# VH-VL binders against StAR-related lipid transfer protein 7, mitochondrial (STARD7): the designs that were tried, part 16

Target 1, 216 residues: StAR-related lipid transfer protein 7, mitochondrial (STARD7), of Homo sapiens (Human) (q9nqz5r112to327)
Amino acid sequence: FQSSGVQHHPPEPKAQTEGNEDSEGKEQRWEMVMDKKHFKLWRRPITGTHLYQYRVFGTYTDVTPRQFFNVQLDTEYRKKWDALVIKLEVIERDVVSGSEVLHWVTHFPYPMYSRDYVYVRRYSVDQENNMMVLVSRAVEHPSVPESPEFVRVRSYESQMVIRPHKSFDENGFDYLLTYSDNPQTVFPRYCVSWMVSSGMPDFLEKLHMATLKAKN
Key: E = the ipSAE of ESMFold2; O = the ipSAE of OpenDDE; V2 = 0.75 times the mean of E and O plus 0.25 times the DockQ between their complexes.

## First folded at step 14 (VH-VL; framework fv_pozelimab)

Design p5 (from n3 with heavy chain H32Y S56E Y100S S109Y; at its last look DockQ between E and O 0.40; V2 from the best seeds 0.00; counts 0 for: pae E 4.3 > 2, grease 20.1 > 18.9)
Fold by OpenDDE, look of step 14:
Structure p5 (fold): chain C 216 residues (1-216), chain A 120 residues (1-120), chain B 107 residues (1-107)
Amino acid sequence: as target 1 above (216 residues)
Amino acid sequence: QVQLQESGPGLVKPSETLSLTCTVSGGSISRYYWTWIRQPPGKGLEWIGYIYYSGETRYNPSLKSRATISVDTSKNQFSLKLSSVTAADTAVYYCAREGSSYFWDYFDYWGQGTLVTVSS
Amino acid sequence: AIQMTQSPSSLSASVGDRVTITCRASQDIYNYLAWYQQKPGKAPKLLIYAASSLQSGVPSRFAGRGSGTDFTLTISSLQPEDFATYYCLQDYNYPYTFGQGTKVEIK
């Protein structure tokens, strides 16, 4: 992350050459998908699959890290600003670890069925290293069996790192979002492209707007 | 309300440098990205490049070697220089403000445009 | 650079008509498309961004649709002030590129 508060350009990824080794020993490297003013989108193929892992490097200058972080933790508020949410509930909390198990049901483009996610979420604020971290990964939970009504997404990982330009309570930070899932569907090409590449930007845009609204 | 106004010579000789200034009023340039766009007579639009108040720039590769965009925050202005001009550079030149979206870029405010003719 | 192709290049219509303009990208640009209206001797005016989001103050008779490579601008009921040239713009990748324009003329 670039900690310069003056530069509006999103930070360059540190590990551009990071990749996986496939079964044939070929390195699968990150590919830049989008280069925008405020974020860069990267992808790399997941070994043994037809899926990709994505990374977004971005910068915001008009909200604080804490505001942005807190909005992401507020599941009730998310139901208000994210129209794609059908259901979002915390089904279990572990007091010791601070982990939460969530059930998330979301709309998918017609004519596809809605998808549901069961995942564990953990977050931390690292004062010493001046960063915030939010991590989610799919899990199974006996209280949330699969339903014929929704397509269960069994593979889901998300990690966001927030690095303030100055402090947690001053405007400006860089973020890194790493994301992968298997929506268990064959999309038309145009739908796949839209969902994969526009999904994150759309989500981040809404999240940003929600953050701006929340601070007022 | 934000207003933009282009200014500069309407006639430039071949091989010389085209120089234009955009004056912004009704708002500060310190918050937005500012763009130059041109339109040859009777033709479509061509994006030239943008500048941020911090000095960050990006150019159309077709013009990168010849185009320079600068900003003067004290005067609330930004400028375009295009070197080694030819008849092909004859166009109406527009300055514009980019919208505030972090993901989708659009131009929400435009100057009236200024015609620059390249002729001997 | 991404090429944007509009269709048709020109069309004639009457007040009250439904008008549809198409823009095709040479590659997938998802929803990174804007629509502009330009009248003679005037600067372009933003109508729609992000393929379907109406700019503030733009009449609801304007609608943008599409994703990927194919996009449409629809004027549900053409008004006298709508006779103009319309341009699509892709903002997916630099350099940003415009379509060649569609002139909407009075029949």
Scores: ipSAE 0.662, ipTM 0.845, lowest interface PAE 1.0, mean pLDDT 91
Fold by ESMFold2, look of step 14:
Structure p5 (fold): chain C 216 residues (1-216), chain A 120 residues (1-120), chain B 107 residues (1-107)
Amino acid sequence: as target 1 above (216 residues)
Amino acid sequence: QVQLQESGPGLVKPSETLSLTCTVSGGSISRYYWTWIRQPPGKGLEWIGYIYYSGETRYNPSLKSRATISVDTSKNQFSLKLSSVTAADTAVYYCAREGSSYFWDYFDYWGQGTLVTVSS
Amino acid sequence: AIQMTQSPSSLSASVGDRVTITCRASQDIYNYLAWYQQKPGKAPKLLIYAASSLQSGVPSRFAGRGSGTDFTLTISSLQPEDFATYYCLQDYNYPYTFGQGTKVEIK
């Protein structure tokens, strides 16, 4: 018997059974931080630091994967809907590979100074595996030296995979985001608490609304 | 205006199955999460579980082996079955709708509640 | 399961009094806390979600504060319609759990 309308259940990383090895050879495990109906958040320690890698699983049913993909790439549009952005510019573009280097300057919650990021990103649509991928990583670029106005974030990596429920041009998809970030603060507990309680929910809500307005 | 109404037998024998239905009127059951909550007389509230209109469920682990929540979108209804009941399952049972917030799971509409007594 | 402990279990107050009810979580729940009011024979009614966000139609004399493990509901000037039982609910992780309730009685 056929079961129509079955939702793809979110993936669950191995919880505290398998993880990356630390510098002492000990296993590190994913810890569930949030388990909400449309959104899951995990974290695990980064070997040799007091920082965490984060993994986010989320789902949307009222926008297309292509809308969601395109809104994230449009830097001029992002400056309109993301009030935390101070500056977001493409510094260099490799037209052959499609790689871009960006300078991103963003507000952080009081009492922290604003942060800036210099990162390379690439993105692709993988028709064979039915997914869209966005990847980013912090880099150094001679055209963007550090400024005393901002705290330069030196460690930043992200990967987002978007999987449609049907097609890239029909509503409905899941996404999986893995990221790590070192915001250079003496208040790491404050940053984590802020991220979970307001930073991430507010960003994702605004991204969703911006995506709805872009094509629907 | 959305309204929820519980229905089902008010008396259930021990070891049998408690069965309740929540009828949704003034709105569609589609695109929402639907929840059962119970309250023993004079006591506090216990979250039982939810169902998404497409069939996804989650249960309180304390009841997971005995509770089943189902949805019938064509009838605009969702239901609770609780097997192997005892006197400890005597409670007012509420159905509720979860609000539209992506992150905060609060209940914006409630049924008026129905008392189910487990007694021989 | 995350345990939610309310204090006090009951209190007596007069119209016009400032009333404060506390709710303590057994672990960090950030701001994922709601407050409900329940009158006898009626379903609970949402007052506050996300620790401090006032639900539409709820009078401004109700205020929620707190984050982490310690939360309060304050009624700045108690009205006759506010005599009820109040529950906190954490919606941080499953299973969602309620506090045991605080009954606010007339003095």
Scores: ipSAE 0.338, ipTM 0.713, lowest interface PAE 4.3, mean pLDDT 85
ESMFold2 (binder alone), look of step 14: mean pLDDT 91; pTM 0.922

Design p6 (from n1 with heavy chain S56E Y100D; at its last look DockQ between E and O 0.43; V2 from the best seeds 0.00; counts 0 for: pae E 3.5 > 2)
Fold by ESMFold2, look of step 14:
Structure p6 (fold): chain C 216 residues (1-216), chain A 120 residues (1-120), chain B 107 residues (1-107)
Amino acid sequence: as target 1 above (216 residues)
Amino acid sequence: QVQLQESGPGLVKPSETLSLTCTVSGGSISRHYWTWIRQPPGKGLEWIGYIYYSGETRYNPSLKSRATISVDTSKNQFSLKLSSVTAADTAVYYCAREGDSFFWDYFDSWGQGTLVTVSS
Amino acid sequence: AIQMTQSPSSLSASVGDRVTITCRASQDIYNYLAWYQQKPGKAPKLLIYAASSLQSGVPSRFAGRGSGTDFTLTISSLQPEDFATYYCLQDYNYPYTFGQGTKVEIK
């Protein structure tokens, strides 16, 4: 798991272009999907697929970076406030390297089967560069073979960088999340609409409240 | 409980600057987003822009070069200046507070509005 | 900018009537739509946010529906205090934009 070890700046939004174009030598551009007061969302097509990579820039002014970091890591607490979680377990933990393998099982909207993820995560606090980093990616693990109960997501990557406005223990920070997965389906229009209109806003409101109430 | 009240001149000459102040009472200006919206007589509503109490602003592109929103936390006030006005800027001007939702940007409190007429 | 088109521009109705107002967005705004009521000489008042969520203190005879580009506001049994102009607002992306309004008058 590699941390860049430097400050990450949010991508500058590009003007809207002509959809997803695959041209020889052209770079895919980030399209702004949402621009709200505490939250910006972009997406970029993944070449040769119908999938997108997502980038989120967010800001909190009333919680500390350490609270937010710790809430991201606390799997038992996550199960208390995230009603979509069926299972979230640490399968293996290497205290020397700091890597953990997790099994995450989550509800998907009807009539879709629930999905499961097996992923390794690594996290670090970089005091020299004044940031916290969390990275994850899908892996295989002998203790969690695929089963007919769930649809296994095999392609999953996530990187989050948290940068305090002052210190890790004072209110205020920005975060940048870059995320992609392949949930092995073409999402129906109602699923995408649900995520933008209900799923994501509800999750972010609950995460904010959970972070406010978190123990330092 | 929060109350907003617009104040400023009701008559402004063309090419001059329109200047309005919104006074917030029954609550603090801190930790909220504050917005200006206008309505030409007999017409619909136009969003002008907002200010966050710390100074962050955003403007409607149609007014960006002429509009300035500012905040004075010590007076519990925020203001609008609109330069180079014409008759098209004649409107009722409202100040408003955005709701506290992390995600939804609706306006939950409004001032009474003040008519500003641009006339020579 | 996202354009919001309301219809009808005006309508006449009697107390007790069912009234339906429509609002169409020039692009997908999901459910980021609010409805406001404005009486003459007064500021707008929020009725509905997130397309269908009723603001606190608003009577249950008001209902919002829709997602994507097409939205409706329905008043199931019109009351004397409901004669007003109604505006939709999209709060999906800046600049936030209002529909041109629908005036509901006494028949």
Scores: ipSAE 0.370, ipTM 0.713, lowest interface PAE 3.5, mean pLDDT 84
Fold by OpenDDE, look of step 14:
Structure p6 (fold): chain C 216 residues (1-216), chain A 120 residues (1-120), chain B 107 residues (1-107)
Amino acid sequence: as target 1 above (216 residues)
Amino acid sequence: QVQLQESGPGLVKPSETLSLTCTVSGGSISRHYWTWIRQPPGKGLEWIGYIYYSGETRYNPSLKSRATISVDTSKNQFSLKLSSVTAADTAVYYCAREGDSFFWDYFDSWGQGTLVTVSS
Amino acid sequence: AIQMTQSPSSLSASVGDRVTITCRASQDIYNYLAWYQQKPGKAPKLLIYAASSLQSGVPSRFAGRGSGTDFTLTISSLQPEDFATYYCLQDYNYPYTFGQGTKVEIK
């Protein structure tokens, strides 16, 4: 009588269905930072980081959407009006998509080192929806290696939507700029002040002035 | 050079409405923000609110329920109405023009100011 | 509302003296600060905007410094016409708010 020892296979450990706690990524709420006459500045924290994403809602009434849009695309002109630019070059162009890869080196407030950005830029004019869009995103490019002279900003995103009040060639439009980067520094509180007070606002002011000047 | 001049009654009774007008000369009211500021006797300055030539307004929350600013582009004037006045509203009232800065709001031109006394 | 505190409330000085007035904000206002001069019976006059930008026509003896919460107005060499009350103004957020003022008197 060979007692067929029924090898009680230990019950397969119930796959602990690790409850995919759907980390319902609590969409972090936008906080208004500034409410000014011509623009509103919003920020929200980027999940998992100490960084913020920014949004600027603004309006111009004294320049056309096309003028404002074209000035932003003109890298040579930017070198003239933006004193913070150390270098700004198109390193690659894709004729089919219209995308460009740019290398941008910019001054940072003392005692911070200058930063450089490598990013792809794409723009479009949507006549049907009466809007212009400009998008930039950080990329790596083999022809632009990191340099010890500059701190490479590896995380950079910028999106601008321009909505004409009337047409692309008449004065007046609204814009939405969404921006985030990691400048690879912990800004002292007083430096955060610089970014908010002198960074984006100053850039926008200069851009606006540059647009006005180009119009004349 | 732009010049501003306040005008209105120097005496207002309690609970009545203070009404002032600022006349702008030497320049157009167009494309500028125009502001009212007041100063009680011997005290500091208080921002009341502004109006843009298009009619856009913003008020100090402390006065929002009582203050109304309007603009008449045809007359190159803007006005302040302050309802339900009390003795606390006794002040020199100034009209001013905001500078053309995109980011910074400063007042580069002022009227001479007009004293309004709230008294029974 | 953002509170602006000036120091001192008053000071006495002589012609030729260096005068420093301080303005402190209740929160970070970056460089959104202006300085005004007011003489008795007159409207305020803009001296400095954006914390350190000198208004056109204002003498170079006036200088604004600071960012964040602490700001200073300096008169390098006090002149007879500088005896007045000085006010700081924050324009970072609405409502705009002034400091209580600093009266500069002749010693």
Scores: ipSAE 0.556, ipTM 0.804, lowest interface PAE 1.2, mean pLDDT 91
ESMFold2 (binder alone), look of step 14: mean pLDDT 91; pTM 0.925

## First folded at step 16 (VH-VL; framework fv_pozelimab)

Design q1 (from p2 with light chain A34N; at its last look DockQ between E and O 0.53; V2 from the best seeds 0.00; counts 0 for: pae E 2.05 > 2)
Fold by OpenDDE, look of step 16:
Structure q1 (fold): chain C 216 residues (1-216), chain A 120 residues (1-120), chain B 107 residues (1-107)
Amino acid sequence: as target 1 above (216 residues)
Amino acid sequence: QVQLQESGPGLVKPSETLSLTCTVSGGSISRHYWTWIRQPPGKGLEWIGYIYYSGETRYNPSLKSRATISVDTSKNQFSLKLSSVTAADTAVYYCAREGSSYFWDYFDSWGQGTLVTVSS
Amino acid sequence: AIQMTQSPSSLSASVGDRVTITCRASQDIYNYLNWYQQKPGKAPKLLIYAASSLQSGVPSRFAGRGSGTDFTLTISSLQPEDFATYYCLQDYNYPYTFGQGTKVEIK
């Protein structure tokens, strides 16, 4: 029984997704920011902005795709493991599509004010292609007006693709997380740093730990 | 508690191959990254490379052409070979275990180190 | 390779003193920094990882701070056992690189 040692290689970006053409017709290329053992972080500038879109290619071997997927869908559980969450509520649900509108209020690092997000999320399990997908996108909703207490984030997009190494119910999968937002702050250079140092890694770390905890 | 112990010859001739083994006790070599680090006498530390229990390796570019790290899971050991050694390779060689963090790498367990002198 | 520069290279202090060691990276390494303590004839010992996370079993008098390019290790009250050489290490990018070390010696 040759134990096919599952090489813990983070997934490499396959297809050059449609690069945003800069005003000069130059395709904005992805830049590798971090090359770590279990993940790679990429970024590309968003045309017309000083913001970046981020991609994380990573792998986990100690949790199942289903566990990791389900924890992300559980808003009540997230309130327990994510201390940055001030509010997280489902405002509306479309039974037909399974889409949900959520209101998310989160702490930001001092001295920044808390931010609130209104976004639609959709998820799917593709058995045929052996993948799970989670997508979130900022929307406006009349039931959630802007508040002077929080800074509304109007541009937010998140997409995660989970690809099992074996099956949805066996440990091990690769994931691709694509993320962009505009926290409505003149992101000084230090804000870009925040995403790389604290934002994305911390979130994923907490999510992973939460998944492990939920398993037990 | 995991313990690491370096073993190998303390003296190597120039142009020969330095060979060291790290024996891990008190824990399994499986599912961990293992690292070699060296320190020339009176100088700082230099990262050589790591190996995962599955055999995945990464090397310092400065040593990539000469360094080979291997793992023997059956013996709970991993090894370093450094070819074409010179006096500049004289150092205390440490083996270390990397921590279990997904994002941050750190060395939480070290061997005592073994001095290897390159001399004719 | 990312260069790590420590300051000072050496310092003399007394028991009870507050000691601060600085480490500067040649580029932004965010919080991917470790601190190690090494005593003569001994292997390095991990003190801090992720720039500010104290390793289990390390006394609380040790504190790591900083992000980006500038980092500090502080010993709030130097103890006799703290006389050693301290190294920073960046784990942001390969190859991992150490600072040149800071020797803390008794005054």
Scores: ipSAE 0.494, ipTM 0.790, lowest interface PAE 0.9, mean pLDDT 90
Fold by ESMFold2, look of step 16:
Structure q1 (fold): chain C 216 residues (1-216), chain A 120 residues (1-120), chain B 107 residues (1-107)
Amino acid sequence: as target 1 above (216 residues)
Amino acid sequence: QVQLQESGPGLVKPSETLSLTCTVSGGSISRHYWTWIRQPPGKGLEWIGYIYYSGETRYNPSLKSRATISVDTSKNQFSLKLSSVTAADTAVYYCAREGSSYFWDYFDSWGQGTLVTVSS
Amino acid sequence: AIQMTQSPSSLSASVGDRVTITCRASQDIYNYLNWYQQKPGKAPKLLIYAASSLQSGVPSRFAGRGSGTDFTLTISSLQPEDFATYYCLQDYNYPYTFGQGTKVEIK
């Protein structure tokens, strides 16, 4: 679920939005941005800002949910297949709760400076509800001070739910990703254009290939 | 290497249903997306729709009310039915396979094409 | 639906010439653009996807460029086997739509 500053989307999120509307007030409608065979992308404005929340629905038919889950957690493997990663390290790990704090540094397209993220992630397998969940959000951590080399992203949230078509060890699943990010750019249109034309497609292709090769 | 072959009647009367079958050889129909595309004489290409081997379909909205794509995995075939045809449906009909890329949609294998003429 | 407009409708050129074909989309399709070659009586053949990525086995004399709404296919040194009609296809959103074609004749 870890992005390099790109966004991903599911089918129209009516059920998800209803619960959050009580706590967040009235939000604008989801707009379809892309509709591909394995991938659907929506966005909606975040009230009071120029930013968007993104939602991705994706499906895989040739890899298992466990392969997909494990590939996203394996930071050393990610550095091997994702050439945009400058740095990706676990800063702290709590194996009891499953929480980890990570420092992620990624290229952005010229002329933008590279960005870095400090985020906590938590992941779980819910056998009873037949799903896997990965969640992340930006945090501050005293061991990772800001660097003049990178632009620190301070607003970042991500939630992914993975649902098998059959079981966690058989091919086939859907995933639903909800994502928002503030990359702090003066080139927002250029950044979105790059993400849609290059960043997201390259990432998704490489993620698929990496997942095919991953071990359960 | 996979090969695709269209078959079906070359002449269909107006208001009737055209029916075409694509037979896949040299590979399995399973785990792939299968597409129909047509080309009216002297004109460009029009995407009709696809079927995934498990039954999921999607259609060009211009044809959605009239087009049905189906798959028979036991025969390694997929089919197109287009109802209520007119002279405007006269075209060469191609079956095609979508490439294996997760993200990029392109047609990497095509049948030879078969002309279907709608005429009384 | 996204309309794709090609130009020119036809052209004639000699072997060795540089040939350029243009495709314009009715809205931003970023780089979601295929190019296909079709010879008379034959099915189309994929040349390029993602605006500029050559399909396996396609000669390097074929090059695609562009993004947004304006795209080109260039044949850097035209060969006798390049006599064909060329089509662009947008794969940005359904329904996928083709340009009307550009016929290239070799003298």
Scores: ipSAE 0.562, ipTM 0.785, lowest interface PAE 2.0, mean pLDDT 86
ESMFold2 (binder alone), look of step 16: mean pLDDT 90; pTM 0.915

